# Ledger of designs, part 40: VH-VL binders against q8ka87r5to149

Target 1, 145 residues: q8ka87r5to149
Amino acid sequence: PNKFTVKAQEALQAASMLASSKQNQQIEPEHLLSVMLGDHDNIACQIARKLETPVDTLLSVVDREIDRIPKVTGASATGQYISSDLGKVFDTALKEAEQLKDEYISSEHLFIAMSEAGVKVSKLLKDAGIDRNAILKVLTSFRGS
Key: E = the ipSAE of ESMFold2; O = the ipSAE of OpenDDE; V2 = 0.75 times the mean of E and O plus 0.25 times the DockQ between their complexes.

## First folded at step 12 (VH-VL; framework fv_diridavumab)

Design v2 (at its last look DockQ between E and O 0.77; V2 from the best seeds 0.80)
Fold by OpenDDE, look of step 12:
Structure v2 (fold): chain C 145 residues (1-145), chain A 120 residues (1-120), chain B 111 residues (1-111)
Amino acid sequence: as target 1 above (145 residues)
Amino acid sequence: EVQLVESGAEVKKPGSSVKVSCKASGDDFDVYAISWVRQAPGQGPEWMGGIIPIFGTANYAQKFQGRVTITADDFAGTVYMELSSLRSEDTAMYYCARDRWGYLYGMDVWGKGTTVTVSS
Amino acid sequence: QSVLTQPPSVSAAPGQKVTISCSGSSSNIGSRYVSWYQQLPGTAPKLLIYGNSNRPSGIPDRFSGSKSGTSATLGITGLQTGDEANYYCGTWDTSLSAGYVFGGGTKLTVL
């Protein structure tokens, strides 16, 4: 499954826009996590809230990390590319989708991947009590409803 | 199987512009980059620029900045490369190539190439 | 002149092993995955190795890739006459003028 759901694509596009606004050429997992957690309609935000994660606090930490990302000159970043860390997240998301026998890579897979890919955001999520098992538990409760 | 189909050969005069198209068929990825790579006779490949369609942002090699424009039409599944102010040294084979995860894993699918000849 | 440096040529007899080096800097090979391409005469480049050491489907295990620091290496064992080609390393350069960069290429001759 190399296709993304519409919601996942929208999250990626939002991440790109955020990166652009921050004058970042490289799109990082932090950008993606920020837009996902900042969107009440995104499953990642809903999962985090269900886990009673202080989402606003987590967002503040993520945004601080974003501010550390190198900036390019100009009014906005042009010529964007995917960072190595975000690539790892994508690879992990792909594996998660396969493991769950899903046809598409969704926001759920991306969120799981961010917690498991061994990148900077993975540590942030783990410190917040968010890991694959916790996410899956919440997802099960959502789907059973 | 994913294929990249490029537009036909071009013969241009110096100072003119050329626009080459690259259409993807059978695409199995939503997140990818399409790069334009040219190769002059007897020389190695030279990256000109690329675009990640899902983001709509293009990167350009410094050598070609201001002279090359890369655009994507998602509905048509086509990427375009326009090179202006053509010179004789722009004579080359022009390839489009797909790169998974935005230039991360190399160009795994290549078009057959478009020959562009610039001569008086 | 290329951002990535390769030996201009290597040669070996059939059945032998050859290695092709690719040297760069911290802004490219040091920070991004390296890819290797094979180009036969009159054809487009073909991806041999991606992500430093992975083989795409259809590429035999005679081809291997590795990376250490700011250098990468392509290995070819059991050399065959059909392996005679030009080989290029490539990667993304994360400098201020970010872009893809190729090595100068290595011509492999099978003796």
Scores: ipSAE 0.902, ipTM 0.947, lowest interface PAE 0.6, mean pLDDT 95
Fold by ESMFold2, look of step 12:
Structure v2 (fold): chain C 145 residues (1-145), chain A 120 residues (1-120), chain B 111 residues (1-111)
Amino acid sequence: as target 1 above (145 residues)
Amino acid sequence: EVQLVESGAEVKKPGSSVKVSCKASGDDFDVYAISWVRQAPGQGPEWMGGIIPIFGTANYAQKFQGRVTITADDFAGTVYMELSSLRSEDTAMYYCARDRWGYLYGMDVWGKGTTVTVSS
Amino acid sequence: QSVLTQPPSVSAAPGQKVTISCSGSSSNIGSRYVSWYQQLPGTAPKLLIYGNSNRPSGIPDRFSGSKSGTSATLGITGLQTGDEANYYCGTWDTSLSAGYVFGGGTKLTVL
């Protein structure tokens, strides 16, 4: 698969908008995690609630990390690029979609990838009890299977 | 497979502007950057700038800041590059190229290029 | 003067091995992935190596890439006459006005 679902694209666009509002040129996994957990209708928020993770506490930690990301201002400062860590998340999400035989890269694949890609938010998620197995177990319970 | 097609060759006078289009075929437009790269005769490639269409944000090389504008039309699958205040050293081949993951992995698909000639 | 420094030329006989270096800094090669491009006369550049060491589909394994610190290397074994081309490294530079940069290029001659 090489195409994102509409919901995944919306999360990525929200992450870009958050980075812009914070004057960050690099879009980081922290931006993506923040917008996904902060949206009550996002599957990431639903999974975290099912696992009884204190979502507001996790969000405050992620938002603190975002505030540490370098800011760029001035007339030349509107450009954005993908950080190396977010690239690792994307590669991991692609592998998850392939392993699960899915046609598209979804919000679920992005959430799993953030826990498994070995980036900073991966440790935050795992310390909160969120990893691949926990996510998949909740997803199975959401489906009728 | 994905193809990139630039608009046709242009001959321009000094001080004018040129706008080149790049039309992508296929559905790989999601988290890609489309870059503009030029190459003057006998010289290496020079990155001018790019855009990540799903974010709508453009990046510009410092050398071209203020002279180049890059935009995307998501509906038409087309990216435009406009270079203003043309001078003779802007004579070059102009390519559009696709970079997966927003400038992370380099340019894996290139157009055939279009010539812009600035004379008179 | 290019931000990424390459030797201007290299040459070797068919069947031999060559390496092409690319020297940068911590704001580019030291922190971002490196790509390599082949450009045959009269054609657009073609991606040979991405992510420091990965080959796109259709690139034979006699092309290899590596990176150490702020330097990258393209290796070509089993040299063929058709490998005669210009070779460029490229990467994203994260300094001040962040942007993509190419090396100055290396002309490979097969004699």
Scores: ipSAE 0.716, ipTM 0.880, lowest interface PAE 1.2, mean pLDDT 90
ESMFold2 (binder alone), look of step 12: mean pLDDT 88; pTM 0.920

Design v3 (at its last look DockQ between E and O 0.68; V2 from the best seeds 0.79)
Fold by ESMFold2, look of step 12:
Structure v3 (fold): chain C 145 residues (1-145), chain A 120 residues (1-120), chain B 111 residues (1-111)
Amino acid sequence: as target 1 above (145 residues)
Amino acid sequence: EVQLVESGAEVKKPGSSVKVSCKASGDTFDVYAISWVRQAPGQGPEWMGGIIPIFGTANYAQKFQGRVTITADDFAGTVYMELSSLRSEDTAMYYCARDRWGYLYGMDVWGKGTTVTVSS
Amino acid sequence: QSVLTQPPSVSAAPGQKVTISCSGSSSNIGSHYVSWYQQLPGTAPKLLIYGNSNRPSGIPDRFSGSKSGTSATLGITGLQTGDEANYYCGTWDTDLSAGYVFGGGTKLTVL
């Protein structure tokens, strides 16, 4: 695949806006996870709630990690770039989409990738019982069988 | 496969501005960055700035801040670079290049480049 | 002066090995992935190495990259006359304001 779904693009744009509001030039996986879990319409929030994860507690932990990210202020601090950890998430999400032969990188692929990419949020998610197998199991159950 | 095409060569007078376009094949305005790199004859490449189109934010090299503006048009799949207050030392080949993911992995797709000549 | 320092030239015979260094700082090479580019005369630069040591599809394994601290190295083995080109390192730099930087370049001559 060569592009993200509309919902994935919206989450990425929200992550960029969150980073900007926190004066972070570097967009991190923590920003992406926060906006996805904080949006009730996002499939990641729905999956986490189906898994009975304490989503509000997890979100509070992620938001505290965001507050530790270095801030850049001053006359010209508006440029943004992708962190290496977020790049690992994107690489992992692309591999998931390719394995499933999907045309687009979706919110589900991003959520799986955040659990599997070996970045800081990966441990937070796995400690909360959220990994590839758990996510895929919930997605299967959403089909109503 | 992504391909980048810059607009045609331009001849400009000192003190004027130039606006060069870069059109990507298809609609690849996702999380990649599009950078502008110039190269004067016999010199090395010089990064001018870039944009991550889905975020709409541009980064500029300090040397060019105040003279360069980079914008993106999602519908046309096009990125623009405008350089103002032109001088003879701005005569160069101008390239657009794609970087995956947002300046992270280096520029893997390059346009063929377009010449801007600043001459009286 | 370039933020990233490269030797201005290197040379070696066909079949030999050459290395090209790129020296930077903690705000660039020390914190961000390094890329390497080959530029043949009259042509746009071409990516040879990304992520410090990875080769894009189509780049032969005689090209290699590595990074240690604030320095990076491009290795080329089995030199061919077609390798005669300018080589540039590049990386993101976060000193002062964030931006991309290229090294000053190294001209490789195959004698």
Scores: ipSAE 0.746, ipTM 0.886, lowest interface PAE 1.2, mean pLDDT 89
Fold by OpenDDE, look of step 12:
Structure v3 (fold): chain C 145 residues (1-145), chain A 120 residues (1-120), chain B 111 residues (1-111)
Amino acid sequence: as target 1 above (145 residues)
Amino acid sequence: EVQLVESGAEVKKPGSSVKVSCKASGDTFDVYAISWVRQAPGQGPEWMGGIIPIFGTANYAQKFQGRVTITADDFAGTVYMELSSLRSEDTAMYYCARDRWGYLYGMDVWGKGTTVTVSS
Amino acid sequence: QSVLTQPPSVSAAPGQKVTISCSGSSSNIGSHYVSWYQQLPGTAPKLLIYGNSNRPSGIPDRFSGSKSGTSATLGITGLQTGDEANYYCGTWDTDLSAGYVFGGGTKLTVL
């Protein structure tokens, strides 16, 4: 699939806005993870909570990482681009969607991808007990309801 | 298959402005960048700027900063490049090109190009 | 003059192997993915390699890419007459202002 769900697109746009507010030109997985976990309506946040992950603690760690991202001068960041790490997440998300035979890349795929793509946020998620198997287990429980 | 269709050739006088359009058709991605690349006769490609429509933010090469404006109309699936204060050295073929994941993986789809001629 | 430096020309006989180098800096090749483009006369550039070493669909395995440090290399094996073209490397650059940059180009002549 080459299409994202509306919710996934909204998450990406929110990540962009967060990056802008932080004066970051590069949009990183940390931005995306932050907005996803910070949104109670986002499936990633719901999954994390179902796994009894201390979401607020995780968010604090992610936000600290965001603060380390280079800043540009000016009132806000302009001319944003996708970081190589976020690109890896997208590639992994695409593969996950294909493996699950889904037509769209969703927040679920992005969340799985962030845990599996071998980037900085992957380690953060794994340290928090979040990996592909854990996510899928929770998703199965959601879909069975 | 994704195609980029650019607007027609332009003939302009020095000091004027030109606006070229690039319309994407086919099975397009939701996350991509459209770049504008020009090529003067006998020279290599030169990146002017680009935009990631989903984010609505444009990047510009320093050389063209303040003189080029890139915008996107998501509903029309079209990206525009406006170059002002035209000079004779702006005479070139102007390409739009798509890059997956916002400039990371190279421009895999190119338009046929728009010839812009600047002459008095 | 280009941010990325390429040899102006290379040549070889059909069936031979050629390599084209692309030299940059830590702010571009050292930190970002390199792409390679082929441009035949009178046509738009065509993507040959992306992500340092990946081939898009339709690009034969005769074309290869690699990156080490602040340099990248395009390899072409089994050279064919149809490979005669200009080749450009390109990558993202975060020096001063973020933007895409191309190499100066290499003209490949098949002898």
Scores: ipSAE 0.900, ipTM 0.946, lowest interface PAE 0.5, mean pLDDT 95
ESMFold2 (binder alone), look of step 12: mean pLDDT 88; pTM 0.923

Design v4 (at its last look DockQ between E and O 0.76; V2 from the best seeds 0.78)
Fold by ESMFold2, look of step 12:
Structure v4 (fold): chain C 145 residues (1-145), chain A 120 residues (1-120), chain B 111 residues (1-111)
Amino acid sequence: as target 1 above (145 residues)
Amino acid sequence: EVQLVESGAEVKKPGSSVKVSCKASGDTFDVYAISWVRQAPGQGPEWMGGIIPIFGTANYAQKFQGRVTITADDFAGTVYMELSSLRSEDTAMYYCARDRWGYLYGMDVWGKGTTVTVSS
Amino acid sequence: QSVLTQPPSVSAAPGQKVTISCSGSSSNIGSHYVSWYQQLPGTAPKLLIYGNSNRPSGIPDRFSGSKSGTSATLGITGLQTGDEANYYCGTWDTSLDAGYVFGGGTKLTVL
């Protein structure tokens, strides 16, 4: 697949806005995870709640990690770019969409990818019981799009 | 396949401006950067700047800061580069190029380039 | 004046191998993925290697890339006369203003 669903695009744009509001030039997986879990209607939040994850606690941990990201001001703060870790998440999400034979990269693929890409949030998610198998199990129970 | 097409060649006087367009066609990714790269005769490529259209943000090489403006028209699928205060040293081939996932993985699709000539 | 330093030229006979180095710093090669480009005369650059070591589809496996610390290397084996070209490394740089940089280039001659 070469396109993102509308919901996935909205999450990416929200992550960019969060990074900007935190004066972070790089958009990190932490930003994406925070905006997805913080949106009650996002499938990532729904999956986490179905798994009985303490979402507010997980969000607090993620937001603390965001606050540790260096701030940038001046001329170098005018543009933003995707971090290498977020690039790993995108590559993993693309592979997930291909393996599942989906036409689009969705919020679900991004959520799986954040757990599987071997980035910092991957450890946080797995410690909370959120990995590929757990996500897919919940998704089969939700069925629909 | 993805194709990038720059607007036609231009001849300009010193002190004027040029605006070059880059239109993407074919199967494109939603998350990508479009970069502008120039190459003067006998020289290597030189990155001028780029834009990530999904975020609407542009980055500029320090050498061109204040002279270059890059914008995207998402409706038309087109990226523009405007270079002002032209000098004879700006005579070059100008390329647009796509980089997947922003600027991470190198420019995998290039236009054929367009010549801008700045004559005295 | 590029912050990425490449040898200006290399040469070898058909069938042999060469390596092309690209030396940078912690603000570029040390922190970001490296790409390599081939430019044949009269054409736009063409991506050979991305993500330090990956080949786009259509690039034969005789082209290889690697990265160690703040240096990257392009390897070319089984040299062919059609490999005569300029070769450039490229990467993101964050030392002053964030931006993409190309190396100064290496002219490969196949004799």
Scores: ipSAE 0.677, ipTM 0.868, lowest interface PAE 1.5, mean pLDDT 90
Fold by OpenDDE, look of step 12:
Structure v4 (fold): chain C 145 residues (1-145), chain A 120 residues (1-120), chain B 111 residues (1-111)
Amino acid sequence: as target 1 above (145 residues)
Amino acid sequence: EVQLVESGAEVKKPGSSVKVSCKASGDTFDVYAISWVRQAPGQGPEWMGGIIPIFGTANYAQKFQGRVTITADDFAGTVYMELSSLRSEDTAMYYCARDRWGYLYGMDVWGKGTTVTVSS
Amino acid sequence: QSVLTQPPSVSAAPGQKVTISCSGSSSNIGSHYVSWYQQLPGTAPKLLIYGNSNRPSGIPDRFSGSKSGTSATLGITGLQTGDEANYYCGTWDTSLDAGYVFGGGTKLTVL
């Protein structure tokens, strides 16, 4: 698939806005993870909570990482671009969507990808007990309901 | 198959402005960048700037900062490049090109190019 | 003059192997993915390699890419007459203002 769900697109746009507010030109997986976990309506947040992950603690760690991202001068960041790490997440998300035979890349795929792409947020998620298998297990329970 | 269709050739006088359009058709990605690359006769490609439509933010090469404006119309699936204060040295072929994931993986789809001629 | 430096020209006989180098800095090749483009006369550039070493669909395995440090290399084996073209490397650069940069180009002549 080459299309994202509306919710996934909204998450990406929110990540962009967060990056802008932090004066970051590069949009990182940390931005995306932050907005996803911070949104109670986002499936990633719901999955994390179902796994009994201390979401607020995880968010604090992610936000600290965001603060380490280089800042540009000015009132807000302009001319944003996708970081190489976020690109890896997208590639992994695409593969996950294909493996699950889904037509769209969703927040679920992005969340799985962030845990599996071998980037900085992957380690954060794994340290929090979040990996592909854990996510899929929860998703199965959601879909069976 | 994704295609980029650019607007027609332009002939402009020095000091004027030109606006070129690039319309994407086919099975497009939701996350991509459209770059504008020009090439003067006998020279290599020169990146002018780009935009990631989903984010609505444009990047510009320093050389063209303040003189080029790149915008996107998502509903029309079209990206625009406006270059002002035209000079004779702006005479070139102007390409739009798509890059997956916003400038990371190279420009895999190119338009046929728009010839812009600046002469008095 | 270009941010990325390429040899102006290379040449070889059909069936031979050629390599084209692309030298940059830590702010571009050292930190970002390198792409390679082929441009035939009178045509738009064509993507040959992306992500340092990946081939898009339709690009034969005769074309290869690699990156080490602040340099990248395009390899072409089994050279064919149809490979005669200009080749450009390109990558993202964050030295000052973030932007895409191309190499100066290499003209490949098939003898």
Scores: ipSAE 0.900, ipTM 0.946, lowest interface PAE 0.5, mean pLDDT 95
ESMFold2 (binder alone), look of step 12: mean pLDDT 89; pTM 0.923

Design v5 (at its last look DockQ between E and O 0.71; V2 from the best seeds 0.76)
Fold by OpenDDE, look of step 12:
Structure v5 (fold): chain C 145 residues (1-145), chain A 120 residues (1-120), chain B 111 residues (1-111)
Amino acid sequence: as target 1 above (145 residues)
Amino acid sequence: EVQLVESGAEVKKPGSSVKVSCKASGDTFDVYAISWVRQAPGQGPEWMGGIIPIFGKANYAQKFQGRVTITADDFAGTVYMELSSLRSEDTAMYYCARDRWGYLYGMDVWGKGTTVTVSS
Amino acid sequence: QSVLTQPPSVSAAPGQKVTISCSGSSSNIGSHYVSWYQQLPGTAPKLLIYGNSNRPSGIPDRFSGSKSGTSATLGITGLQTGDEANYYCGTWDTSLSAGYVFGGGTKLTVL
């Protein structure tokens, strides 16, 4: 099953809105990462901060990448679609959820997936010291509290 | 197992409109796309448009732009396709189909189809 | 007239191998995943291949898919009489307005 948590769905919707504001038809992992890291209430942002990642710097890099995404003309980016890279993230997130025996795909899974899916944002996260092991370590500390 | 249940056959006159529904049973739509594909007798499938319910924005084939409207009701788990200004050439089987992760991985679940006949 | 070009028909004897080509452009096959569909008479299309070369659950390994450049190929080995059907390739196209496109279809006859 590929059910997403409410929080994950909200992140995806926010990513869509961001893409729309940038006149992007394709929703990329960069959009999703941007909205997740930009949301203090999102677990991805909390994990990054716990890892002492310079989140604002990372966001700047991600936003620069977003600016490189092709733009469409028009008042609104109607007819959006999921990019192949974001699809890879989703596939990886699903595997992570299954491996962790979780019923739903959550923001945690998406964040792990973005670091492990072998896409552009994966490199950005790894360069920032964010990988699956680092994320899981922080999550363990959160759940133990 | 996910199933798509479409509304019943329609007989319409030229110039009228038809609205077909597609209800998903089982899993929620989430990030899936529901596409509408029609097939006229003796012809291949033709993509009309689709919607990713979670995003609430529809894509339309250029051929049908301005004449087709696709909407989703998440609470009802139903997607609708309305085609206006019907012509005899619109006579076809109309399928709804689910696509994983939007439109990336092909339509893996199909409805049984809705026959729409346009005749004077 | 279809954006994706397929041979109108192919044929082979049972047990043989057939291939069906699908030719597109950089805005569709060149940039997006290709899917293949089987359609038996009087039925809805059935997904055979997704993501260029992946088989959905329940699809036998006799069916294979590949993509190179702006072309895709469906392979069917160990041809069976039950494989007689129309086959369609499909993919996303971003040439003008983003949308899904199908090939013209290939009729497979088992001799």
Scores: ipSAE 0.880, ipTM 0.942, lowest interface PAE 0.6, mean pLDDT 94
Fold by ESMFold2, look of step 12:
Structure v5 (fold): chain C 145 residues (1-145), chain A 120 residues (1-120), chain B 111 residues (1-111)
Amino acid sequence: as target 1 above (145 residues)
Amino acid sequence: EVQLVESGAEVKKPGSSVKVSCKASGDTFDVYAISWVRQAPGQGPEWMGGIIPIFGKANYAQKFQGRVTITADDFAGTVYMELSSLRSEDTAMYYCARDRWGYLYGMDVWGKGTTVTVSS
Amino acid sequence: QSVLTQPPSVSAAPGQKVTISCSGSSSNIGSHYVSWYQQLPGTAPKLLIYGNSNRPSGIPDRFSGSKSGTSATLGITGLQTGDEANYYCGTWDTSLSAGYVFGGGTKLTVL
């Protein structure tokens, strides 16, 4: 697959808006994780709740990391680009979609990828009990209905 | 696979504007960037700017700030580049090119290019 | 004059090896992935190397890329007459306006 679902695109657009509001030119995995966990209806938030993760605490840590990202102001602040770490998340999400033979890259693939890509938020997620196996087990219970 | 097709060659007078289109075969809601790259005769490529269509925000090379506007029309699967206040040194081949992950990995798909000639 | 500096030309005999350097700064090569492009006469550039050292599908393994500090290198072994082309490095740059930059190019001649 080389397409994102509409829900995944919406999360990416929200991450871009968050980065812009924080005066960040790079869109980081932290931005994506923050908008996904902060949206009660996002599948990532639903999975974390099912796993009994303290979502508010995790979100506070992620938001603190965002505040440490360098800021850019003035005329040069209008553009944005994908960070290398977010690129690793995308590459991992693509591999997950291919393994599962899914037609699109979804919010679920992005969430799995954030836990598995070996980026900063990967450690945060794994320390909270969120990894590939845990996510897939919850998704199986959702998909089986 | 993705293919890019620029609009046809154009001849323009100094002081006018040109608007070139780049039509992508494929879905435009992925996180790719479309860049505009020009190449004057006997010279290397020069990045003018680009856009990541799902974010709707363009990036411009400093040299072209204020003269170039890049927009995307997701309905038509098309990205546009408009260059204003044309002068003879704007005569070049103009390419559109795709980067899969928003400028991260470089341009893996290129159009054939279209010529813009600025002549009085 | 490009922000990324390449030698204007290199040459070697068929079967030989060449390297092409690309020198930049911490705001570009030092912080961002480097790509390499081949441009045959009369054609659009073609991606040879991305992510500093990865080859796209269809690019032979005699093309290689590496990066150290603020410099990048394209290596070509087993030179063939069909390799005669212009070669450009490219990367993101954040020193002024955030944007993409190409090196000035290197003409490879296979003698």
Scores: ipSAE 0.678, ipTM 0.872, lowest interface PAE 1.6, mean pLDDT 89
ESMFold2 (binder alone), look of step 12: mean pLDDT 89; pTM 0.925

